# Ledger of designs, part 3: VH-VL binders against q9h9l3

Target 1, 176 residues: q9h9l3
Amino acid sequence: PRKMVAIDCEMVGTGPKGHVSSLARCSIVNYNGDVLYDEYILPPCHIVDYRTRWSGIRKQHMVNATPFKIARGQILKILTGKIVVGHAIHNDFKALQYFHPKSLTRDTSHIPPLNRKADCPENATMSLKHLTKKLLNRDIQVGKSGHSSVEDAQATMELYKLVEVEWEEHLARNPP
Below, E stands for the ipSAE of ESMFold2; O stands for the ipSAE of OpenDDE; V2 stands for 0.75 times the mean of E and O plus 0.25 times the DockQ between their complexes.

## First folded at step 1 (VH-VL)

Design f10 (framework fv_fezakinumab; at its last look DockQ between E and O 0.03; V2 from the best seeds 0.00; counts 0 for: pae O 14.3 > 2, placed apart)
Fold by ESMFold2, look of step 2:
Structure f10 (fold): chain C 176 residues (1-176), chain A 126 residues (1-126), chain B 111 residues (1-111)
Amino acid sequence: as target 1 above (176 residues)
Amino acid sequence: QVQLVQSGAEVKKPGASVKVSCKASGYTFTDYYMHWVRQAPGQGLEWVGWINPYSGDTFYAQKFRGRVTMTRDTSISTAYMELSRLRSDDTAVYYCARTEYDYKGSEYYTWYFDLWGRGTLVTVSS
Amino acid sequence: QAVLTQPPSVSGAPGQRVTISCTGSSSNIGAGYDVHWYQQLPGTAPKLLIYGNSNRPSGVPDRFSGSKSGTSASLAITGLQAEDEADYYCQSYDESLSGYVFGGGTQLTVL
């Protein structure tokens, strides 16, 4: 079977008025939740809005952050050829300026069996925080100090495991 | 209950200023951006600008720069929009509206207005 | 003039299907920005109907649907009901204006 990883990214605001989302942290965990990658990343453009309430990114994190071009190369080497799990994962891929094959992508925000386990409408887009609370009995993203991308990536992998057999079988019968 | 409660209707003369208030209740005021949108009688919606109630940062549509000031008082969960040097074509209903979005975004940051105040009619006549 | 173009009016009989177009440009919808839709019942504030091109908030019936392609978006309403009679606005972001932009509105009449 193909190896599987989970990814989560945090973004800051660049460009005019800070409205462009640029990658400032990326965490990748393996199937067992071990951290494979966790780096603060320096965007190639000036940071206008750290978005700290959600991102957890502050100016001090950028002092020795890995430049985007280097970080992207490191991240893509880890992702290549693997099933990549995330929550609303298309935003993470856009921040990486990268397209991952749809057949190797798993998005916990759009898995009907996962919603069903949470007693949520199958077609609803549910937050990672809500699903994690309901299905894993964990509180993540607590307070206003920002999200932990390691915590979020680990939670995303554990959520996927709850439906992995059913969903992988579904995808095999219904190729994207 | 989650609500935005706006101040009452105002009648002003050309050249005056008006300050409209918008009080948030039922949610944490500083967690969401607040926008102002106006609608002239019988016409469509026009975006005026936003304020981040957490930081106090603002951004105004180019048409209103120099005439609009947005502020807030976090102790009473209230946002304000002040429009100066009023003209007759500023007659409109002024709405406050809250933004909810997926913070992770796309490369093209998007916001949508999930909660609206009932509006404040500002009439400018001589 | 509205930055996004909508037909001024559309009509349909109860039970029928109607669509409302929203046409932008390369500086807004064509640049990849999402389209959102609002319903404004007579004498009331706008209410969110569709966000992120095609998502329905809780409480919006599935007979309302949205789509986006190229520089345009569309709102579809099936199974028209009398209470759907309202004004409908699309909304997006425009890079050249550095701001949020609305369509001119479409008045839906249920015949």
Scores: ipSAE 0.005, ipTM 0.502, lowest interface PAE 10.7, mean pLDDT 87
Fold by ESMFold2-Fast, scan of step 1:
Structure f10 (fold): chain C 176 residues (1-176), chain A 126 residues (1-126), chain B 111 residues (1-111)
Amino acid sequence: as target 1 above (176 residues)
Amino acid sequence: QVQLVQSGAEVKKPGASVKVSCKASGYTFTDYYMHWVRQAPGQGLEWVGWINPYSGDTFYAQKFRGRVTMTRDTSISTAYMELSRLRSDDTAVYYCARTEYDYKGSEYYTWYFDLWGRGTLVTVSS
Amino acid sequence: QAVLTQPPSVSGAPGQRVTISCTGSSSNIGAGYDVHWYQQLPGTAPKLLIYGNSNRPSGVPDRFSGSKSGTSASLAITGLQAEDEADYYCQSYDESLSGYVFGGGTQLTVL
């Protein structure tokens, strides 16, 4: 059996008018929800927009942040060869400038049985906050001071566990 | 229910100002950007600008800078668009529309308008 | 005038397939920015039909699909029905204007 981890990243705005998403924090948890990695990450480009309302990132977090190239190396060592769970995970991989094999990727925003359990249309992309409230009866991303990537990664793993058996069976019969 | 309710039709003379309102309900007002889009009679859609209800920050299309002001009142979940020095060619239906902002997946340049108000007809005539 | 170019009209018979093009330039669709589509029934506000080039919101039938290639995008409607009579608008982002841009609109007539 392969080891499984869940990941959630926070992004800040770089580039013209802050319209480019650059990695600024990454959290990785194991199957039981224990934190394996949680670091603030310094983008190589000037930060134009901290997007603090959603990211929770402030200038103070950048002072001792790990440079992107070093953080990327650390993160990829954890992800390599593992099943990686995330929500809208293609955005996390894009920010990491990383390709993870589709056969080892699980995206809770694109799992029809999970939406069905939440009484949502199977083909709709539901937010992590909505699915977590409906299926786990927990409020995440509370308040206006930004998200916790640790909280989001933990919630994402717990959501996947609700459909893990049936979804892994589906993937065995219908390989991505 | 999730909806945007706009103020009623306005008739103005050239040179006047008009202020259109858009009241949000059924969702957290400060979690979505609010845009204004207009449509002249028998014509297509034209983007006017946006306001971030959380911060009050605004950004306007070049064509409207100096004549448009967008504001909001978070206590009543209402956004406003005021257009000054009105001309006959400002006659249009003015829509408010929200952008579903997921900062992980949605950079400003990927935004789309998932919910629209019914529109406010502004007629500018002498 | 509109920044994105659409044909002013298109027509088809019930059950047929029609496509509506949306042509941009290197500062918008050609720069890689997503294309979204809106349906406007007579006398109503526009409604989101397709977002992010090819995704359908909840409640939009499978017979509506979107695609993007190079500087252009296309909306395809299969199994055409009378209730599909509407104006259709494409929308993207333009980096030279730093703003959101729309096509001129296409009036679909079901004959």
Scores: ipSAE 0.031, ipTM 0.560, lowest interface PAE 5.1, mean pLDDT 89
Fold by OpenDDE, look of step 2:
Structure f10 (fold): chain C 176 residues (1-176), chain A 126 residues (1-126), chain B 111 residues (1-111)
Amino acid sequence: as target 1 above (176 residues)
Amino acid sequence: QVQLVQSGAEVKKPGASVKVSCKASGYTFTDYYMHWVRQAPGQGLEWVGWINPYSGDTFYAQKFRGRVTMTRDTSISTAYMELSRLRSDDTAVYYCARTEYDYKGSEYYTWYFDLWGRGTLVTVSS
Amino acid sequence: QAVLTQPPSVSGAPGQRVTISCTGSSSNIGAGYDVHWYQQLPGTAPKLLIYGNSNRPSGVPDRFSGSKSGTSASLAITGLQAEDEADYYCQSYDESLSGYVFGGGTQLTVL
């Protein structure tokens, strides 16, 4: 199969006043949208703000959550050597305390042809929700129960596939 | 063997629609993008568009937007191209073609047409 | 009218070397997009001949070679044979058109 995966992470607030973003859930899907990884993750420090409305994370999810160090090892093993697709993916990598090679990274929040296809300004940063609705006619992140990282990762992969051929040619011409 | 088998020749009147089929065999249909390229008699090749057989996502050349529709049936590994509002200058051999990719030195892809159908002649005449 | 410009015809005697040029612009070859070549024998579908500027697929003789520089690409055929008589097309991608583009084609005649 293609060496391509999509990733989406959810973060909770730790540290003073909950201003530090810590990884609390990570989902990874393959090119076909099949789930390769989906785990709740226990931060190494006390959670001050679960940010449930956005993250979907609740206290009960942390009871049997995978410790961060273990989860990080599992995730890195999956990502190594693959093209990783994500939306505003720099936030995910920061939370993972891991940075994937730029040449193997695809960020759907910074693909001008994708914005063009959605009738959006090419240089604008559009939300995953907006692009998904516009291009896939699908509603994600609906309600107040928080996001689904699996759903978001799948949507991200589907969006990228819309412009994959064109964008890979562009990247071959303009390597980061 | 790996091959693409296309439907037979079509004769249409101006203003009508035509739907050409392309059946893939010998490989996993949903793993490769399917493209359509046409060639008018005695003329060169012209790219029409592509479809992702797994998701059904499409991308068309500007010239054909609004007139072309690409679809697929994964259960029978078949891609379809429908062209509407036909005119005389749509007379051409229509090819389905698979694209393959290779890794560049920078770890990006390059895409090329590595497998072609034998073509389907579509004639538009009054 | 083709986006990529090729000579309409070239000819050579058996055993000779011939070259086919493909001239693009700043929005395709000059922008850095790869060039691929296809051979089309009379009455048949195109066949991949060169991909990624200079790579040969399995089954393509080493008599065929490709190169790219600036806004142009070139296909070279050494040791010309009767079976090489065909039409040859270069292909790339044009960012201004957001699509794949072909040359006008070159008819190669073996004398």
Scores: ipSAE 0.000, ipTM 0.545, lowest interface PAE 14.3, mean pLDDT 91
ESMFold2 (binder alone), look of step 2: mean pLDDT 91; pTM 0.933

Design f11 (framework fv_fezakinumab)
Fold by ESMFold2-Fast, scan of step 1:
Structure f11 (fold): chain C 176 residues (1-176), chain A 123 residues (1-123), chain B 111 residues (1-111)
Amino acid sequence: as target 1 above (176 residues)
Amino acid sequence: QVQLVQSGAEVKKPGASVKVSCKASGYTFTDYYMHWVRQAPGQGLEWVGWINPYSGDTFYAQKFRGRVTMTRDTSISTAYMELSRLRSDDTAVYYCARELYSGSYEDWYFDLWGRGTLVTVSS
Amino acid sequence: QAVLTQPPSVSGAPGQRVTISCTGSSSNIGAGYDVHWYQQLPGTAPKLLIYGNSNRPSGVPDRFSGSKSGTSASLAITGLQAEDEADYYCQSYDESLSGYVFGGGTQLTVL
């Protein structure tokens, strides 16, 4: 069987006024939620805004962080050939400067049956926090110290598993 | 004993295909990536690609894309490298080698090597 | 062509120290990737000599040592012996190629 992983990345602000999102942490979990990868990542550009409230990244995390070029290679080696699950995953792939085949990509922010189970409009983009609370009765991204990309990746995999059979059947009939 | 046993020497005509095998024993075949490295007579080592024996995922060096195919058979712990549309400059000893985990993927090294398979491409 | 540059040959007398260089670029050694070294005796497969810039596997004498600085790495052999006569290869990873790269090899002659 084809392997499945879930990914969540944290970004910091680089470039003018910190407007550019640069990768600063990546977590990857397997189907059962076990951590396969979790590293702080040093962007090649000067960090203007750590966005700590959301990213959880602080200056101290950059001291032993893996340089972007090295981390990207490690991450891509894990993702290549696998079904990759994420939430608003296009942002993660953009930060990684990576293209993953659509046929192997599962975005929990764009799965109509998942929204349906949460009593949300099927075509709306719902936040990971909202879907996790509604469908798993679990609070994630709590507090002001930033998000845990491990927690987010684990929640994303669990959410996908709720619709996996139905959605994989849909994709088999309607290949992307 | 931990070892990689490769198939015997091959002589091929230009335009033909060759398939080299590498049988692993003494360790769990699916726990380590398998790489292929070649060496033309009197020349240096050249990396061809890798296969993840667990998943079947492969990655090939740019020079060989479109001509090389790596596969494996987990039931007999054997990896294969097939090179098509052979040219005389494909004449080389082809090695399989096990990648040992040392932290990050890019920092892995080859701790166990097969003895090599000589592939001669001549008219 | 090899991606990492090594001198084609190096020579020394028994008991001497020799150093073999391995020069890369910003996409490989300069990007921080580890350098590993292999010894190849005539007619044999390569054998791991040094991994992770400076570590020796069991069975490799401590007269072999590795180092790395900037875009380059070096293999040092002290107390040179006749049995060290072999080809030596460095190996790293290149992020622009997304693959493993070798040096061109250095033939060590023990005079």
Scores: ipSAE 0.000, ipTM 0.467, lowest interface PAE 17.2, mean pLDDT 87

Design f2 (framework fv_fezakinumab)
Fold by ESMFold2-Fast, scan of step 1:
Order: C-alpha cells, then sequence, then structure tokens
Structure f2 (fold): chain C 176 residues (1-176), chain A 124 residues (1-124), chain B 111 residues (1-111)
C-alpha cells in the first residue's frame, strides 16, 4: 500500500476584506501521528486578517516564517505519491496551489461511514471538532488561541483510521 | 442548547437611541463573529454590521456609520447594538445572527444561528 | 433596491418543482463569493436552508437544493409541500461594498 500522511493548513485573510485564504501554516503527520512538517509560512501578499480565532496565527509567527514559494516546494515533496488525509482538504490544496490526485486523497469531511458512526447525516459536512468529540471523545480547538494545525492533523489521521478498512474497500470497488 | 436570546420590544420617539442585547449560550461566544440584520415591516433583510467578540473590532454598513455602535461583554456572553438619532424608517425587527463555523478553512459568510428578533418601533 | 435580484413571488401546486433565482454582479456572486439561502416562515426569524452554494444543514430535507453559475444562483424545491410556504432570501458578500448583501426575497405560495 502507498504511504499515508495527514495534513492541516492554517490560512490568513489577504485581498479584499481579507476573504482570500492564503497559506500561513502547514502541519503534516505520518500514520502514527508523528510530525513530518510544521512551519509558519509567509504569504506573498499583505495579511489583512490573521483570523486568529481559527488559525492561531499572530504577527509574531510571521517573523522568520518560511516564504510561500519555498514552503510549497518542501510540502509538495512530502505529499507527492502518498495518500493524503485531510478535513475539507480541497481548501488546503487550493491554498497550496496544488492538485493532488483524487485516487490518493481522503477527505474526512466527505466520508459517509464516518458521519454514520458519529450519528450525523451521511452527506452532511461536519466540523473536525464535532467528529473528534463524538468519535474520539476528545476536545480539540479549545480556547481563544486558535487552532493547532498539528493537533488537527493528528485528529484527522485518527478519525480516518476508524473507517480506513471499510473506506479503502469502498474506494477499490468504486474508484473516484 | 445553542441559542441567541434577544431583549424585548422597544418603542422610541424620533431622535432617541435604542440599545438591543443578544445573549449567546451553548457555544464559545468569542469564537464566532456576531452580526446584526434588520427587517422593516413587510420588507426584506438588511445587513447592519458585525462585531468580533474576541477583539471587540467592528465593521458597519455604510448606511449606518455614525449612528450605530456595536459592543460586547464577554463576561456574560452578550452582544449589543445601539442605534442613535432614530427615524421613523428605523422601525424594524433587529436580529442578531452568528456567522457560521469555518467548515471550509475560511470565513463562511453565512448566518447559521439567529436570535428571535427585537421589534423596535419609532413613532411620533 | 436590494443588491441581489430575486423574483418577488413564485407559486406552485403540491408535488411540483419550483426554482427561485438570485442574480448578482461581478462584485459579489460573479467575484466568486458563495451564495447562501434562508427560509423565513411567517412571524419567525430566518433559518439557514442552504450554505456554500449547495450544502444542506442537518434537518433540511433533500427536496431543497442550491446551485451557482456565473453571476447567478438558484434554489430548487422539489415535491412542493404546504409547509414550504415562506419567504426565501439569497445572501452573498459584495467586495465593492465590503459588506454582506441579501436578495429582495421571494414569497412562495403553495396553491
Amino acid sequence: as target 1 above (176 residues)
Amino acid sequence: QVQLVQSGAEVKKPGASVKVSCKASGYTFTDYYMHWVRQAPGQGLEWVGWINPNSGGTFYAQKFRGRVTMTRDTSISTAYMELSRLRSDDTAVYYCAREGYDFWKGYPEYFDLWGRGTLVTVSS
Amino acid sequence: QAVLTQPPSVSGAPGQRVTISCTGSSSNIGAGYDVHWYQQLPGTAPKLLIYGNSNRPSGVPDRFSGSKSGTSASLAITGLQAEDEADYYCQSYDSSLSGYVFGGGTQLTVL
């Protein structure tokens, strides 16, 4: 089987009203939850809104942050050829300006068996926080300091493991 | 239970000020932007502005700048909207509404939880 | 006038399909901002019906669906029922106004 990693990115707001999501942190963990990558990333555009309630990012984190172009190269070297797990992962790929093959992508916000185990409608998009609380009995994204992308990536991998056997079998029978 | 509870109806004379409250419960008050939206009798929805309960930062629609002030008290999870120099055409139901949780790693720009509304009547 | 344009009314019989349009411009829907839909039953607060163009919150039946193309969005209601009688509002964001914008509302009458 191919190697598997989980990713979570934090975005800050750039552009008009800060509505453009620009990559400002990326964390990647392996199957066991060990950190493979965790860097603050400096967007090429002026940051209008740090979105600190969600991102956990403040001006101090941008000091010595890795420039976007360099960080993107490092991240893509880790992701290429691997099964990549994420939650609402298309936003992470969009922020990275990267296309990852659907056959190697696992999005925990769009796995019907996972929602079913959480007593949620199969086709609803549930938050990572909700699924983690329901299925792992663990509170993540607590407090006013924003999210930890490491914590989110680790939780995402653990959620995927709950349905991995069932979902990989489904994908083998029903390729994306 | 996740809910927004608003203060009761107000009757004001032209030129007065009104302050409407919105008490949040069942979620972390500082994690979500709070918006105010009004609806005049028989009319559509009109956005007034937002407050970030964490920072206290605010942004108001152009039409209301200079007359509206939004504040919050984090100790009681309550947001406030004060509208001054009231005119008869300010008669409306005023709603507080929570900007939805970020399911998509960005600002969702939608209102997933609404208060029941506060009727403000401005009459001479 | 509302920034987003909706027909003021639409009507249908039980079991029929109705579609409500929401037309914007290059500064809002055309700029790529998502469209959200709200249902307002008489005498009640608006309730989120569709978010992010096509997603349904928990508890919203699959008879309701949303779509977006270019500068416009549509709400479709299939299998129309009496309890669907309500006002429906589309909502987006407008970059030129730096603000949240609503459609004028559409009153759905079930005949």
Scores: ipSAE 0.000, ipTM 0.478, lowest interface PAE 14.2, mean pLDDT 87

Design f3 (framework fv_fezakinumab)
Fold by ESMFold2-Fast, scan of step 1:
Structure f3 (fold): chain C 176 residues (1-176), chain A 122 residues (1-122), chain B 111 residues (1-111)
Amino acid sequence: as target 1 above (176 residues)
Amino acid sequence: QVQLVQSGAEVKKPGASVKVSCKASGYTFTDYYMHWVRQAPGQGLEWVGWINPNSGGTFYAQKFRGRVTMTRDTSISTAYMELSRLRSDDTAVYYCARESDYGRYEWYFDLWGRGTLVTVSS
Amino acid sequence: QAVLTQPPSVSGAPGQRVTISCTGSSSNIGAGYDVHWYQQLPGTAPKLLIYGNSNRPSGVPDRFSGSKSGTSASLAITGLQAEDEADYYCQSYDSSLSGYVFGGGTQLTVL
């Protein structure tokens, strides 16, 4: 049916004590896992905490990073009109200052059949790492160099494919 | 106490500008989007726009583009809405409201200021 | 004009059930965006009553409930009380406007 992409973003800490999450990298992959977009993004606010252990982002990545306003425009052109898959995707959309239609959004942290397959409570929010290990028998986010948003986006698409037929049928009968 | 405290009532002549303030307390100001919503006397609620207090990024409803400017001062946890070229039909109570932080698709207003009455008349 | 359609008024007697409708279109409620409800007592700011279609904030009695189907949502108030007399507004998001939208409001009168 409609074209589908998966997105994963890395955020750095801005604002007081670095508690605000600002977009600093975005990766988008197609249905087959091919990379459509992968750029470092320069936040408009001062970076207080790079969160490098998790984000993989360092000061060097900011030198040639795409300014937020420009990156946002590029990303939105890719997402518009497509089914967008992500994990805890509201945080990504909030960092992008973007609202994607709920009917075209698939959040793998809140798909009850996916949790059921992983032997987790249907209403629990499970990490991408846990679901990927349990359902795909694959370790992601390994090591001390930070996470790869490309790897995370690819894993998210593969997780969605496990429940795609069942979930799309559910959404067709129960529009969100 | 988690609250939004707004500036007092204003009376303006047509063509003037008004700047309303909204001071946040009891939570981290930069963690939540701040919205402005107005209500003309005896009428319903009308969304004006939002500001991201962290980045200073803004988005305005089409009706107000070119006349409204939203800013913030993070050092005093205060958001501002300035409306220019005032007309008599801009007479309204202007509310600031905090967007919820629950994520997902729950973009609702969980905390409201008490409102600022702006009267535009000759 | 308001983007979401609500009846301008509803009325009921104490103890009765009233339902307030909120009708949207394919670009807002029909696109799957959640519906939220606010209660506004005379002279006061709106107060969150229902969020995410059917969830109640702490302090809101279970007499208030929300539902959503297709392009429409409803707020139900059972066991109507005099204190419920207020204006009620639904709110959602509209993708074509890239903005937040409200219903025109419904004045509830307790007879």
Scores: ipSAE 0.005, ipTM 0.489, lowest interface PAE 14.0, mean pLDDT 87

Design f4 (framework fv_fezakinumab)
Fold by ESMFold2-Fast, scan of step 1:
Structure f4 (fold): chain C 176 residues (1-176), chain A 122 residues (1-122), chain B 111 residues (1-111)
Amino acid sequence: as target 1 above (176 residues)
Amino acid sequence: QVQLVQSGAEVKKPGASVKVSCKASGYTFTDYYMHWVRQAPGQGLEWVGWINPNSGGTFYAQKFRGRVTMTRDTSISTAYMELSRLRSDDTAVYYCARGEYSSSWYDYFDLWGRGTLVTVSS
Amino acid sequence: QAVLTQPPSVSGAPGQRVTISCTGSSSNIGAGYDVHWYQQLPGTAPKLLIYGNSNRPSGVPDRFSGSKSGTSASLAITGLQAEDEADYYCQSYDSSLSGYVFGGGTQLTVL
């Protein structure tokens, strides 16, 4: 049996007028929700827009942040060979400049049984906040101070656990 | 008083550019995104883009990319929208609007300017 | 065309209840993004009427209420008054467009 982790990343705006999304925080939790990794990450390019309303990131967090190249190496060592759970996880992998095998990837924004349990259309891409409220009766991403990537990763793992048996059986019968 | 005051009406020929201003007062200009929304005569509302007055960061709707530029001057709490290579179908009232959010992280527009009519005529 | 679908017009008599629908898709309302409503009186800028699906700003009477279900939202106006005659717009966010989207607007006529 492979080990399973959940990931959530925060991005800031770099490049012309802040149009490029660059990794600025990553949180990884284990199956039980214990934090394995949680670091602020310094992008290699100048930060134009902290996007603080979404990211929760401020200039003060960058002072002791781990440089992107080093953080990427640390993160990839944790992810390699594991089942990785995320929500709209392609954004996280894009920010990491990383390819994770589809067979070991679980995206809670693309699991039809999970949407069905939430009384949502099976093929809709639902927000993490909505699914967490509907299925776990818990409010996340509250207030105006930015998201907690630890909270988001923990919620994502708990959501996956609701459909884990059903979805793993489906994947065994219908390999990606 | 919390308000957004926009520049006056403009008449332009096709191919010209127009720059509309929006001066904020009564709140901290850099705490809220400023959006631009247009409305062609007798038609509906269409979102153009936003600027973060704190960073100068911008994001534009796909339809306007390459023709719109948003800027701001924090010393006078003023946002600008410049639309270039004007066409007759750019004739519209252009509104600036303040982005506010609660817990969803995506804006609703709680404060609007009076609008600036831009007429593009041959 | 507008991304969110509203009926072009609705009408009612004073004292009646009217509802205005706003139909989206899986990339906006269906994805869990909040719906907001604006009232636009003739010749004026839009004014925020409802935010966050069902919240009223200070000064908006409780005759106005909002709701959201699935891929759709509704604005309800009870005790219809002549001054309610206006255009009404719904607004949300669309993840596939990465942008803010509006309904086509509904003209309310008070007969």
Scores: ipSAE 0.006, ipTM 0.594, lowest interface PAE 10.7, mean pLDDT 89

Design f5 (framework fv_fezakinumab)
Fold by ESMFold2-Fast, scan of step 1:
Structure f5 (fold): chain C 176 residues (1-176), chain A 124 residues (1-124), chain B 111 residues (1-111)
Amino acid sequence: as target 1 above (176 residues)
Amino acid sequence: QVQLVQSGAEVKKPGASVKVSCKASGYTFTDYYMHWVRQAPGQGLEWVGWINPNSGGTFYAQKFRGRVTMTRDTSISTAYMELSRLRSDDTAVYYCARDLYEILTGYRDYFDLWGRGTLVTVSS
Amino acid sequence: QAVLTQPPSVSGAPGQRVTISCTGSSSNIGAGYDVHWYQQLPGTAPKLLIYGNSNRPSGVPDRFSGSKSGTSASLAITGLQAEDEADYYCQSYDSSLSGYVFGGGTQLTVL
């Protein structure tokens, strides 16, 4: 079996009117929820919108932040060859400018048995906050100061563990 | 021969519990979800819930939550449905049915193989 | 949240065509969920007749066909035979109920 990690990224707005999402923090946890990586990341472009209400990123966090090129290399070394769990993980991979093999990717926003357990439509895209409250009875992303990517990555791993045996066996019978 | 063999008819008092079995043969038990569907005398079909025999994971219709428990024993390829706190309106034929679900390519839940049913009668 | 609606009965003579409707809502058929059909002969368990709106399992004659449009589905039976006399049920999934739903059933009488 391959090792498994969960990832969550925070993005800030760059480009015209802050419409481009650029990586500004990345958290990676192992199967047990232990933090393997958690760094603020300095985008190569000027930050025009910190999106602080959602990202939790402030200008102070950019002081001594790891430059994008270096952070990307570190992150990809951790992800390569592992099963990577995330929620709406396409957005994280896009911010990393990275392709991870579909056979090793697990997206908790697109796992029908997980939605079934939460009393949600199987093909709906449910928020991480909703699934975590329904299935783990935990409130995440609380307050107005932004999300914790560590908290989000940990919750994502715990959600996946609820359906892991069922979903891995399904994928073994129906390879992506 | 691919088949689902269910346990025999049961007669229970109100407030009792009943446990119905469904033994699979002729296919890999863990490759298909198992559903339970009931039919009251002269009435239509009503879905109760499902179990994934591979993981033991279950999901129940809202009406039955708190009263139904689905389990399986992979060593004998048998699924079980236990319904507690029985009422007279639980009198029905209870079917187990096999499902093939295409999760990765789209939602296509259907019941391709059915047991012959177990009549559960709840009367005082 | 609506249960799928079928006519309670339909009848026809041998060789004729009958159509059985299955009407849902925006939370089930209208939400894009597939419709499946089951035939229940008197005194027997239901048998899969049509799956995925229009597909026939091996052994089901081409006289049986299914279709889906909007919030509704239909089962068509051509060249009616006496052995087609049975109850027919449509089935889908309902997002409001988070569960599988059946139509009320249609009794087909072959005269």
Scores: ipSAE 0.000, ipTM 0.449, lowest interface PAE 19.9, mean pLDDT 86

